Miniprotein binders against p81326. Designs and how they scored, part 3

Target 1, 226 residues: p81326
Amino acid sequence: MLHFGGFIMEINHISKILEKEREEYIRNKVEEYLKQGFSKDDAVNKANQSWRTYIGHRIQDVIYNLLKKFLKDSGLKVTTDKALNNRNLPEELDKVKRLIAINYGEYLFLPDADVIVYKVENNDIKIIAIISVKNSFRERRFETTYWKLKLKESPVTSHIKVFLATPDKDNEISYKCPNGKPKKMRIILEYELDGIYFLKEDFEETEKAKHFGKIVEDIIEISKKL

## First folded at step 5 (miniprotein)

Design Tb10
Fold by OpenDDE base, look of step 6:
Structure Tb10 (fold): chain B 226 residues (1-226), chain A 80 residues (1-80)
Amino acid sequence: as target 1 above (226 residues)
Amino acid sequence: SMKKIRITIEVPDEKKAKFIALIIKELAEELGLEVEIEVRGNRIEIRIESDDEEKLRELVKLIEWLALLYGAKVEVEIEE
């Protein structure tokens, strides 16, 4: 049984697996596009574009599965915003959905919540954390920050921790001041969010910017204080 | 001594079973291990035989991680 204590060392295995997934995915997509009549160059380009979309969802699923497994023994539960997008929800998930909703006066909307961690105590649900998963920061750079700020505005949701998880492959937010130049996005995200967790080794660690391997411990600790 | 390992994976999404099997094959090949893989619906059966215990342990570990990352159940059986 994979123990979390070895999780930091095991990121190398995850990275290796994801690289193999990429290779296989690209190969399959190239073949598909060639069969559709595209040139080799076009097929490769289209496959790479398709991969960028796919890997975003894949990383979300990876993080969901990791958290679900490693938080299970602590009695914590994990769901997703996708699971909440149903008209007929189980009572528990309906309560979760209501407890993360943001008030816009006449309307309630859900924040972007790729992964939601909650606990059930005495039939009461407490939302512990929302994890936003981003593969790249090309689009919607501060969307997670917006949702964090909105959640803070209500006493119902103000306690909810908002974390960002990212592999940050392109080093967009891995360092605060590389070469003496401040990375605006890193600084703002770290300031506004409760934590940033990197699915990589090469980053500037701070109190709020940590290796993804620490997220389970941090969530459990937060859960004990709620 | 040759060790035989049988691994069974139950994938929640049947559509991904073949894809996962191919990844396992590639991982095994990189380690220089020969594997027999059968896919039946959402179930993947893997048989590995090797005298290199270190490589076997590494592959098993990779497969367990892979299964975890897909929310799959994995069972490992050591066959004498």
Scores: ipSAE 0.748, ipTM 0.905, lowest interface PAE 0.6, mean pLDDT 91
Fold by ESMFold2, look of step 6:
Structure Tb10 (fold): chain B 226 residues (1-226), chain A 80 residues (1-80)
Amino acid sequence: as target 1 above (226 residues)
Amino acid sequence: SMKKIRITIEVPDEKKAKFIALIIKELAEELGLEVEIEVRGNRIEIRIESDDEEKLRELVKLIEWLALLYGAKVEVEIEE
């Protein structure tokens, strides 16, 4: 049993664990590639590339496990976009899927949401929040803001909070520019989204940009208003 | 004052148990703590003895967080 102030999580422990996981992952992958006949330089490069793909999936798993654990006593349920794309959905998940769908005229599409938080009251489902996980902003930098804007277009989905969770290891949105202005990408993300949660210790904290350990408390507070 | 702690972890995915045990060993080495780790199927048993209560507390916290991040169940028993 964990005893860190109930719903308060210490981000430093998560970050330290993920760094050790990275070290072991890289070590194992380098050995695997060397066995396949690659040079040491190629093996290291391939291992680092493999880690970049793996960490995105790993962070989503981490967020899912944390939210599932810490939200269950508040009557909140958690699912993923992968679960919603499975065939033969249970009725409850089919309703969740329909409640986040975006209307493109003749077509209905799901937003690219990694983790979805919802509640069920007398077979009535309310979507609370969608959490998008980004480990890098080199591609599709504003995908999350696009989906927030689309969700705002309908009264059915306009209440849904959209959060971004990121390690931002390369400091693409963590700090101000040398001239003291926030970076353009940070300004747009912070303006459009309902919150940014960093999976690291060091960044410019604001009312919307917080340590990831605060996300559970924030979600619970929002759910009480619905 | 030597303290003895036993930690048991039940991992949902048996394939991850040895990897998790390896991470625990590395965390302990970083703190200078001696640990005995045994993996049987999806179950990890960890035994720690130390007179450094602060380092013991830190390692236990790290192990509890690691288990949580893998959706694992953890029991901590303090002996003596």
Scores: ipSAE 0.320, ipTM 0.740, lowest interface PAE 2.6, mean pLDDT 84

Design Tb2
Fold by OpenDDE base, look of step 6:
Structure Tb2 (fold): chain B 226 residues (1-226), chain A 80 residues (1-80)
Amino acid sequence: as target 1 above (226 residues)
Amino acid sequence: SMKKIRITIEVPDEEEAKFIALIIKELAEELGLEVEIEVRGNRIEIRIESDDEEKLRELVKLIEWLALMYGAKVEVEIEE
């Protein structure tokens, strides 16, 4: 039993595993595309493209599984926006869904909420945090910020913490001012969000930008104040 | 002395079991460990025998993390 004491989440192991997953995935996809009649170069390119899509979902699943496991002993529950996309929800999840909904007048919409952390106390549900998971920032760079701002507009949702989790493999937001040049995206995301958690070691740490290993502790601490 | 470890993994998605098994094999090979892996439905059984306790511990850790990442259950048994 991995005793979660001083759980410096060994991100090194996660990264190593994900690299092996990539190698195996690419190999399998290349073989598949070769069998379909593509050239070797085309097969490799298509496999890499497929991987980019796959890894995005994979990281979300990884983070979900990690948080679900590590928060279990604290009595906190974890769900996903996908789990909420059902017409027939259990009462608990239906309440969760309603408590994260954003009002647009005639319509209610859900924020992008890859992972949702909540607690149940005396049959009341309190939403603690939403974690947005991004593998890359090529698309929808400030979408998480938009949802954070929208959640702040309502007293029902204003208390909900919004975190971004990312491996930031391409160093898009790992540093604020590399070589004296401000990274607009990092600065804005850090300013607007409640925290950024990196699934890597090489980044500029600040009060809001932390190693992913700290997210569990931070969530538990927030939960105690709610 | 040779240590024998048996690891059992139950994965939530049966379709991922073979893929996970391949990853474990690659991880073991990188450490220079020989492993026997059997996949039956959503259950993966791994047998490892080595005299290198450090490498064994490392591989076990990697497998535990891998299982955790997939939301799988993992049991580790040390066999004499």
Scores: ipSAE 0.782, ipTM 0.920, lowest interface PAE 0.5, mean pLDDT 91
Fold by ESMFold2, look of step 6:
Structure Tb2 (fold): chain B 226 residues (1-226), chain A 80 residues (1-80)
Amino acid sequence: as target 1 above (226 residues)
Amino acid sequence: SMKKIRITIEVPDEEEAKFIALIIKELAEELGLEVEIEVRGNRIEIRIESDDEEKLRELVKLIEWLALMYGAKVEVEIEE
């Protein structure tokens, strides 16, 4: 047995693995499109477009698996909005869904909650945090802030922390004032959300904008206060 | 001194085992390590011999991250 003192998430390992996955994905998709009769240039373009739609799901899965692993020993459980939208929910997950749903009269909708962290105490469920996972901010840039504001409107959900996790490879929110000009998106997201967690090293760290490796400690501390 | 490492990975999804094995092969090639990889259903067995302990540690770290990303279990044994 290999002995190690602890496991600490290292962002460079995740990015290296994701780059290898991208390379293999692109290679396979190019081969697929060439077999369909596309030119090499068209096949490459289509493969890159396909990767862009795929990568968002991959990042969400990575974050889910990491949080599930590292929060388990603290008595915290993790689920996803995908799991909560399945038609046949076990009682525990049905309760989680009810506890984060926002009421719009005849309709109930889940907030932008890719990953949900909760705990169970004597069949009683307490929602700790929801994490929105974003690879790009080109569309629905402030959806997460809308859901935070909606959760604040009810005493039942106002305690729920709302976090954003992102690699932000295009530097859309990495700095508050790049080149001396305020980035509205970064400033508003940081102001409204409970935290932003970056899956990269190159960003402006603040009290709310942190390395993703801090998210586990932050969630555990919040759970102790609830 | 030459180090020998045996790594066993159990993947919940059998369809992913070949993909994960391919990624591990590419990671090992990037590090200049020669690996023997066998895939049997949902299990991957990897055998590595190298005198470069740092490259071995790096590959193991990468394999652990890869396994975590796919929800797989990893067992690492160092033989000497």
Scores: ipSAE 0.331, ipTM 0.684, lowest interface PAE 3.0, mean pLDDT 84

## First folded at step 6 (miniprotein)

Design Tc1
Fold by OpenDDE base, look of step 6:
Structure Tc1 (fold): chain B 226 residues (1-226), chain A 80 residues (1-80)
Amino acid sequence: as target 1 above (226 residues)
Amino acid sequence: SMKKIRITIEVPDEKKAKFIALIIKELAEELGLEVEIEVRGNRIEIRIESDDEEKLRELVKLIEWLALMYGAKVEVEIEE
């Protein structure tokens, strides 16, 4: 159990809460779809589909809120790619946006950056880490790896750590070689990324694959070296 | 001895307040605790009375985590 700012990160509580959120969400959506004239079976199926979309965003929000809270005392700031998608940004966020941009010659594009951790020192902004949050790996399995590699290509962004955070509910990347069979995705993600953080207890821990509770400490440590 | 706890949550998104309140109710029910919950705008007020200190502590922890997960402010007051 890792203590963050006096709170023991109890993943069990988070998981329990998310399960209750699921139950309540599904119930509400089923009722909504029944009122729209769908059959019970169709309503349940549609509710489950809606939940899959919802939970992805929900986990991102959870991680954002956790990091924002637990990094605050260290003087670190947290934002999101969504917050950067504005034409009229505060100066600080405009600088953050520019410092994570990837050069494609005539164009600059932002990496997928669900959560961005940065510090402000002497009016200078230093980007510390980008956290990609994935609930499932059904789509865009190596997208985070792509962005990590692209960030490495520039001296402006090469120092930025890229982390993956996931509950990995379906055990897609929890183990490297279950039953002696290599999990390609786990091996590649662990090799290319700076770390994988699991919002669960049952996974193969390595130097780069850790419990999500360690992410705050790791980010703070990285911040001190920058 | 019966302990009374009052919890106040301020949710950043008012639209989520009712949903959060329902989750709290379900969490309390699973623990066998009776709770009174009032929702006023983005503010959730929870009153819990029980003689089971362990269950109370567990529920408080769950509510604190829930609040944290939503970026909400939470205040816990122990009433005699």
Scores: ipSAE 0.815, ipTM 0.933, lowest interface PAE 0.5, mean pLDDT 91
Fold by ESMFold2, look of step 7:
Structure Tc1 (fold): chain B 226 residues (1-226), chain A 80 residues (1-80)
Amino acid sequence: as target 1 above (226 residues)
Amino acid sequence: SMKKIRITIEVPDEKKAKFIALIIKELAEELGLEVEIEVRGNRIEIRIESDDEEKLRELVKLIEWLALMYGAKVEVEIEE
């Protein structure tokens, strides 16, 4: 059976696999855009932009599969925002959906929770954590912190841990004070969130900013206290 | 000495099966391993023979991680 730490140790091969997926994705998208009448240069640019959107979802899928596999033996269950938006929800997932919903007066909305970890105790569901997956911080930089703050407003949801997982390949939040100057985005994210988990080796580690390989142990430890 | 391994992969997204098979072939080539790969719908069957046990273990590990990345089920059978 796979050892969880093996994913992090083999990041070079996983990155290579994702790069080959990128190459196939770009090739197919370029052909599609050329068929639509775009110039070669325009088609390539549009394909690369499409990939930037797509890769975030791919990383989310990988994280979901990893957490589902490695949390199972600890009695922890994992679902996604996509699964919760399915029209034909099993009763258990319908309860999960209702337990993370945020009240806006006349309206009830789900937070943008990519991956949700929960457990079932005495026929009741306890939400443990949500993990937001971000590939880039150019847009909606603090969306995850907004949802953490909203969850803290109600005693029903205030216990829910909110984690951020990111490859941060462009080093947008990897260091607190690059060049001696405080990086606002890293400082605020670390302050407000319960943890940041990096899918790479080169970053400033702190009590809240850790390698992704630590996330399973952290979630299990938290679940024991709930 | 010579070890034979058969790997069966069940891919939920059938559209990805041929791509996954291609990646496995390329990984094997980079390790200097000979592989036979057959794709039938959403199933991939891989047959590997090698006397280099370390490279064989490395390829199997990479295949298991690749399968996990795509939510695929993997069965590994060591025949010799």
Scores: ipSAE 0.251, ipTM 0.631, lowest interface PAE 3.5, mean pLDDT 85

Design Tc2
Fold by ESMFold2, look of step 6:
Structure Tc2 (fold): chain B 226 residues (1-226), chain A 80 residues (1-80)
Amino acid sequence: as target 1 above (226 residues)
Amino acid sequence: SMKKIRITIEVPDEREAKFIARIIKELAEELGLEVEIEVRGNRIEIRIESDDEEKLRELVKLIEWLALMYGAKVEVEIEE
């Protein structure tokens, strides 16, 4: 049986499982593409491209499931931006959506909020944190910081903590000063965001940059202040 | 010394059940454990028999993490 301590110490189990998922996914996609008439080389290339898209969504699902499980007993609820984009929202989720939406005159948009943590007290909903999940930083590198800054502009949303969760397999933001030179993306993301949580072991740990296993404890502590 | 374990997984999306079962088989093979797996709709039943308690504990832990990562329910029963 899993408990919070086991979650903190088992990042390597998550990584091992995701690698096995990759291997099986690639095999299935290659077989599918070969049956469609693609050459072996083309089938492999297409399968690898398909995986790169899939893994981003898969990591979001993993984070959602982990947070939902480990935050349940603390009175904290978890939802996703895709759930909030559903046409027929329950009243509770409609309120969550309204509490994080940003006004651009005649338009309302949700921030980049893959996973949203909130609580319900006295029939009021309090948004605790949003977590943006990034698999790669080659595109939309600072989108999460933009949303943090927009959330700070209103007293309704200025308290919301904005976290980034990432495996950062290519070490794009894992270190502040690799080879003695400042890494702009890491420095700016860490400065502007409330926290960065790595789904791997090898990165430079700081007050804001931590192993993903710490995120549950941090969210619970933040919720006590609201 | 010989231990028998039965694990039942209830997967929210039945379309993922066979995929998850294959992952479990691969994890077991890497550990050198032989498993019997049956998939019925959204349910996966795994039966494992081994006298290597350390490998059994590791596989069960991996299966529990895998189930959690899919939002699945897991029941683990140790048989004598």
Scores: ipSAE 0.653, ipTM 0.887, lowest interface PAE 1.0, mean pLDDT 87
Fold by OpenDDE base, look of step 7:
Structure Tc2 (fold): chain B 226 residues (1-226), chain A 80 residues (1-80)
Amino acid sequence: as target 1 above (226 residues)
Amino acid sequence: SMKKIRITIEVPDEREAKFIARIIKELAEELGLEVEIEVRGNRIEIRIESDDEEKLRELVKLIEWLALMYGAKVEVEIEE
């Protein structure tokens, strides 16, 4: 059991590393754009814009790698929606893909599932959780909520936990009522989802809003009940 | 007493090896540690020598986390 204290230090290390990644990434991109003939100001602006796109994918990859590592000893498996978007899938992943599919009558579609946690027991696959990873909430604010609600509509998928993981750098959902003003997005996301996990220390903790370090324990506990 | 640590990282994507190595260098420099880093394909070899055990431990932790974040394998060897 990674003690809570260890996880806090872990997030600090992750944040420090990501900041160094940013600095190095920006430096490299600025140099690249300067070589392409852009002005210094344009190069910096383009680099920053590129970083915003990059960091979203990077955080997803980080979370995937963390979960994959920390859940390995529990026998749980981790995959991604990207891995499922192949025409030729191994049998196990093909089953995973089918078990998260949402019925729209004539069509089956997959929810946005940045990270998928599942177990294999006696050749049966059980989906445990879907983790949506968001760096910012500027776009598609309630998309994760939509997928959670859709998954609830089927007895095949209704048991699947849907979690949101975020650094929430802009404090969009870190607090329910900062300065006495309700943050609708936090309230709705916390209500509809099974949990929100913050990759930061400064947030309002609740039963559903937790530090990211708790996600491993929570997933393992859920897995034991399935 | 001077301690020598050798760290080996095997990264899944060779294209990221140089980038990761640069990050490690920056992390070490911030701690005031001198490091030798060699990149060969998807393998990063780091050698650190210092008498400051606390800084060494911190750097090792950072490197372990960095490796974990990239899904890389890391091995730490204390040489002296």
Scores: ipSAE 0.800, ipTM 0.929, lowest interface PAE 0.5, mean pLDDT 91

Design Tc26
Fold by OpenDDE base, look of step 7:
Order: structure tokens, then C-alpha cells, then sequence
Structure Tc26 (fold): chain B 226 residues (1-226), chain A 80 residues (1-80)
């Protein structure tokens, strides 16, 4: 059991590591672009743009790896939408893929599911949770809520919890009413989703908005009720 | 007394091993620790020697978290 004190330390370590990754990544990319003949200013700008794309995927991978490790002892399994985007899936993953599919009449489509947590009991698969990972909310702000609502429409998927995990570096959803002004996005996301988990310390905590350290415990608890 | 720690990391992606090694070096430097790092394929070997046990513990923790973040295996051995 990651004690509350241990997990705050964990986020600090993660943040520190990610900052060092950024520094190293930018250095390497700047050097690469300089070798390609770009000016120093252009190289720096391009490196920063590259980092913005990279960090989005990196955080997804980090969260995947963390959940995979911390949920292992509970017997829960973790996969990703990327792993499901294969023509030849193992039987278990093929079942997982089918169990998260959304019906559009003639078509079945998958929700955005950066991380999928499931259990296998008596040869049956139960999907427990989908975690959407967002580094920023500049684009597709309510996409996760759309998928949550769609999953609710079917008795096959209605039980699936949908969580959002974010560092929210720009404080887009960290507070509900900063300076007395409601943050529409925070309010809607918190209302529609089953939880928001912050990879940071400075945020307004609520019943649904929690520190990322609590996600493992919450998932395990949900898994016991299914 | 000087303590010696040997850390071995096995990364799932060989291409990331060098990058991870650089991060470890930067983390160690920030703590004022001298480290020897060797990369062989997907394996990173780190040797640290210091009389500052607190800094050593911090660096080990950071390396363990780094390994975890990359889905890597980590082994820590205290030599002295």
C-alpha cells in the first residue's frame, strides 16, 4: 500500500525526472536541428515543438507503466488502445477490444482508451476502467466526456469507469473557481467523468478530483465490486 | 565511511538505454554525486561511491522511479 506520504514523494520524483528528460531531449533535438542547418533560434523553437508532441506520448507511457506495476499484485491487467490496434490479437486482447467497443449501428468503434484496466475471472474478462491521459486541453477538451457518455449508453459498457489523468501544467482544470470565476472545463469534466487524477500537488481536491496516487487504490476498490 | 552502490537497469527498449543513462548522469550531477555509467545494449550499469548516505538514497530512489517510468527492471546492490 503506497502510503499517502509515499505517493506525494512519488509525484515529485516523477516531475523531477520528466524535467530532466525535457532538458536532455531539448538538448539532443537542438543539436540535431543545428546539424540540419537550422539557425539556433529555429532549432530551439523546433525542439520545443517536438517536445510538446513527445511529452504527450511519454506521459501516457509513464502512466501505463506505473499502473501496470502497481496493479500487478492485485491481479489486474493493463493494456492500451495502441496494443489493441493490431490485426492479429491474442484472444484475451481481442476480447478486451470487443468489450470496450461502442455501437454505431452498422459500425463498432473504440473509444479513446490510452490505458485500459481489466481483470480475468473464470475465463471471463471484465473491463474495470479506461484512463484517458491528457497533457494539455488545447484540443479535444471534451472528447473524454463524449466517450464516457457513449459507454453509458450500452449495458455492456455502462459499468466501465472513465478516468482522466493529467499533470495540468497550465492550470486549466486544477481549480473549479479560481478568482471567483468558474472553470467550465473542470466543472464539466468532474461532473461527467468518474474521476480526475492530477499528477501534481497544487489543485483543488474533491470527491472526484484526486491526486494521481489514489488511482491505484480506487481502481482496486472498483474491481472488487465488479 | 564511503559507500559503494551498484545499480543495474534492464530497459525494454534498447534505443532508450543511452537516453536513460544521460538522465541518470544529470540527476547524479545535480546531487553532487560522481557516477560511473556503462551502457551495454539494453543494460545500464551504474556505480556510485559517496560518503553522503542521504544523497545516495535519494539518487537510488530517483533511479528506481526512472526505471519504473520506463518499464525497466532495476537491481540495487550495496558493495560496501
Amino acid sequence: as target 1 above (226 residues)
Amino acid sequence: SMKKIRITIEVPDEEEAKFIALIIKDLAEELGLEVEIEVRGNRIEIRIESDDEEKLRELVKLIEWLALMYGAKVEVEIEE
Scores: ipSAE 0.790, ipTM 0.924, lowest interface PAE 0.5, mean pLDDT 91
Fold by ESMFold2, look of step 7:
Structure Tc26 (fold): chain B 226 residues (1-226), chain A 80 residues (1-80)
Amino acid sequence: as target 1 above (226 residues)
Amino acid sequence: SMKKIRITIEVPDEEEAKFIALIIKDLAEELGLEVEIEVRGNRIEIRIESDDEEKLRELVKLIEWLALMYGAKVEVEIEE
């Protein structure tokens, strides 16, 4: 039996499975590229590039499926940025979209959110949290903090918790002071966001920087106070 | 102390079923467990027999997590 809401989530199982998914994905892609006439070296390089593009979308799907499963018994609903960008939205999702939108004068934009958690209360919708999923921090390093700051500017959105979920395999934000030197990116992300959730074991844990297995408990507790 | 377990997975995407089956085989091999896997469309049937209860529980747990990560339905049945 899988237990997440009332028990400690075992992050090792998710990490182990994702590594096996990576190994099989790369094996299949190398085979495809070899059949297309690429050299062995080129096929391997292309397969690794393909995986780096794919893994971000894959992790978002994993988080969506996990949260959908483990939050349902608490009356919480989960959707995604992709679902909200569809042309024809059901009324419920249209309301979710409008409740997270940021006003820029003549323009209205959605924040960069991969997974959105909300509840329906007396036919009204309350946004609980958004989770941004990042596989690496070489590009768009502080987009999530920007969106948190914009959400804080309005009483309508200021309650929304903004979380970052990441495997951080390259250790770009895993420690606050690696080798005794402050890591600016980790410190700023932790300061500005409501939480950082690591999909690995090897990181410096703090009040805001936690194992991903704790995210369900945190979301449920937040929802009880709204 | 020999246990038999049957696991049925219903995957939303038929193409993903073959990929998931390969991952299950890799996980089982790493644990030294023998598995029988049959893929029929979007359905995967897995049969596992072992007297190593610790490794068996680990593999079953990994399979349940894998299925959940794909949004799949899982039924676990303990036989004998």
Scores: ipSAE 0.676, ipTM 0.890, lowest interface PAE 1.1, mean pLDDT 87

Design Tc33
Fold by ESMFold2, look of step 7:
Structure Tc33 (fold): chain B 226 residues (1-226), chain A 80 residues (1-80)
Amino acid sequence: as target 1 above (226 residues)
Amino acid sequence: SMKKIRITIEVPDEEEAKFIALIIKELAEELGLEVEIEVRGNRIEIRIESDDEEKLRELVKLIEWLALMYGAEVEVEIEE
């Protein structure tokens, strides 16, 4: 049986699984592209591009599956922005969608939220938190802060916690002052968001910047106050 | 004493079942465990015999984490 506390102890094994997945994926894709007539250099480049797309989806799915499993016994439910964009939504998810939608005059749009945590009490829905999952910060660096600011503008959504979860493999936001210079991205993200959760051990821990292993207890504690 | 276990994994994505089975075979080899693995469509069957309960528990734990990552269902049966 799994418990979330074991996640920290098993980080090394999970890392080895992800590395093996990458190696096998790249090998298979290179062979596929070579059979299609691409040069070796082109096949390798295309395989790496394909991996980046694949791994982005896998990290999001892993986080979704972990939160869904470990929040269930506390009466908390988990969905995704992709699920909320499907046709013929169940009534419960339609309510979740309406509760997080941002009003732009004649238009309503969902914030870019990868994972949404909510609870249901007597058919009333309360959204607890959204978690944005970022594998890199080369593009859309402050998207998550934009959505936090929009949600904060309204008393009906201002309670919603906005978290960022990231492996931060390139150390773009792992430290506040690397080499003695303030890192603008880390400082702004930490200031504006309710929390940053790292999927690695090597980062500067603060009150808001924590290891991902703490996210379940943090969400449960927040839910008790709502 | 010698323990016999059977592990059944149901993978929602059939294309990934063979890849998952390969990862499990490599994990078992790293632990020094001999496994028999059969893949039928989206289903993986694993049979293991070992007198090393610690390594068996470690492999089962790793398989359960792997299955959670891929959204797969796992059943473990002890056959004695």
Scores: ipSAE 0.298, ipTM 0.676, lowest interface PAE 3.4, mean pLDDT 84
Fold by OpenDDE base, look of step 7:
Structure Tc33 (fold): chain B 226 residues (1-226), chain A 80 residues (1-80)
Amino acid sequence: as target 1 above (226 residues)
Amino acid sequence: SMKKIRITIEVPDEEEAKFIALIIKELAEELGLEVEIEVRGNRIEIRIESDDEEKLRELVKLIEWLALMYGAEVEVEIEE
C-alpha cells in the first residue's frame, strides 16, 4: 500500500463509492425518464444504458484526480487529451500536445491519451507517461497497444511509457490463463504495454500487471530516470 | 462518549455538490450514522455525531476518498 500524502490507496473505498454513485445515478435517471413518460421498465433500461456511458468517463476523471493529487508533491503535472483538444492552449499545454503527436507523413495526430503525466525542467517539458483508461474491452481492445507501438517509432516519443488502467469488472484481462485457457488480450496487452494497473484486488499480479496503487510510485521512479 | 465531527468539502464543480452530498448521506446511512448535510453552492458542510469511533473513522475516510475522487478539497474538524 503506497502512502501518498497521508492517503493509502484503497481500491475498496473507491469501489464502494462508485457503487453508491451508480445507485444514486440510476435512481435519478429513472426518475428523469419516468417524468418524460417512459414506462418503469424502459426507464430502468435507459438508466442502465446511460450509466454504462457515464461510468467510462467517470473512471477517467477519478484516475485523473487521483494522479493529479498524488503526483503533486513530486512536482509532476497531469493533463488530459480533452484538455489538449482546444484551439487556444496555454504554451505549456501546447508543448505537451506537440510532444505526444504521432507523425503520419503529411499529418500529425494525437494518440488516445486519457491522462498524460509530464514534468517541466529548465523550461523544457518531458512527457513521462500516458495512461489509457478502459472500463471495458468490448470495443477497441488493442487500441492502446497500437498507440504504444506508434509512439515507439519516433525518437521523440519512444521514451513515453504507456499504461493501461482498468477495473476489469468482467475479468477480461485479470488472468493470463484462467482454467488453463490463455487470455489472448491479457497476454498481448501485458507484452506490448509498459504496465497494466488494476482498480481491483482479484487479478493475476506480474511484473507488468499491478495494483493501481503502485502506479504513482512507478511514475515517480520513471520520472527520475528521464 | 459522544464525538462530533465537522467536515467541509469544496467541490470544483458546483453542479456536482448536491450529488456528492447525496452519496455522503447514503454512505452514512449504510454505517448507521446520522449526519446533517448542508449544501451552499460548491461547499458541502457535514456534521456527524456518534459514540462509535470506528464508524466515524470509516465515514471520514470514505468522505476523504470521495472528495479526492472529485478533485475536491476536504477539511475535517473534531468539535468534541
Scores: ipSAE 0.797, ipTM 0.925, lowest interface PAE 0.5, mean pLDDT 91

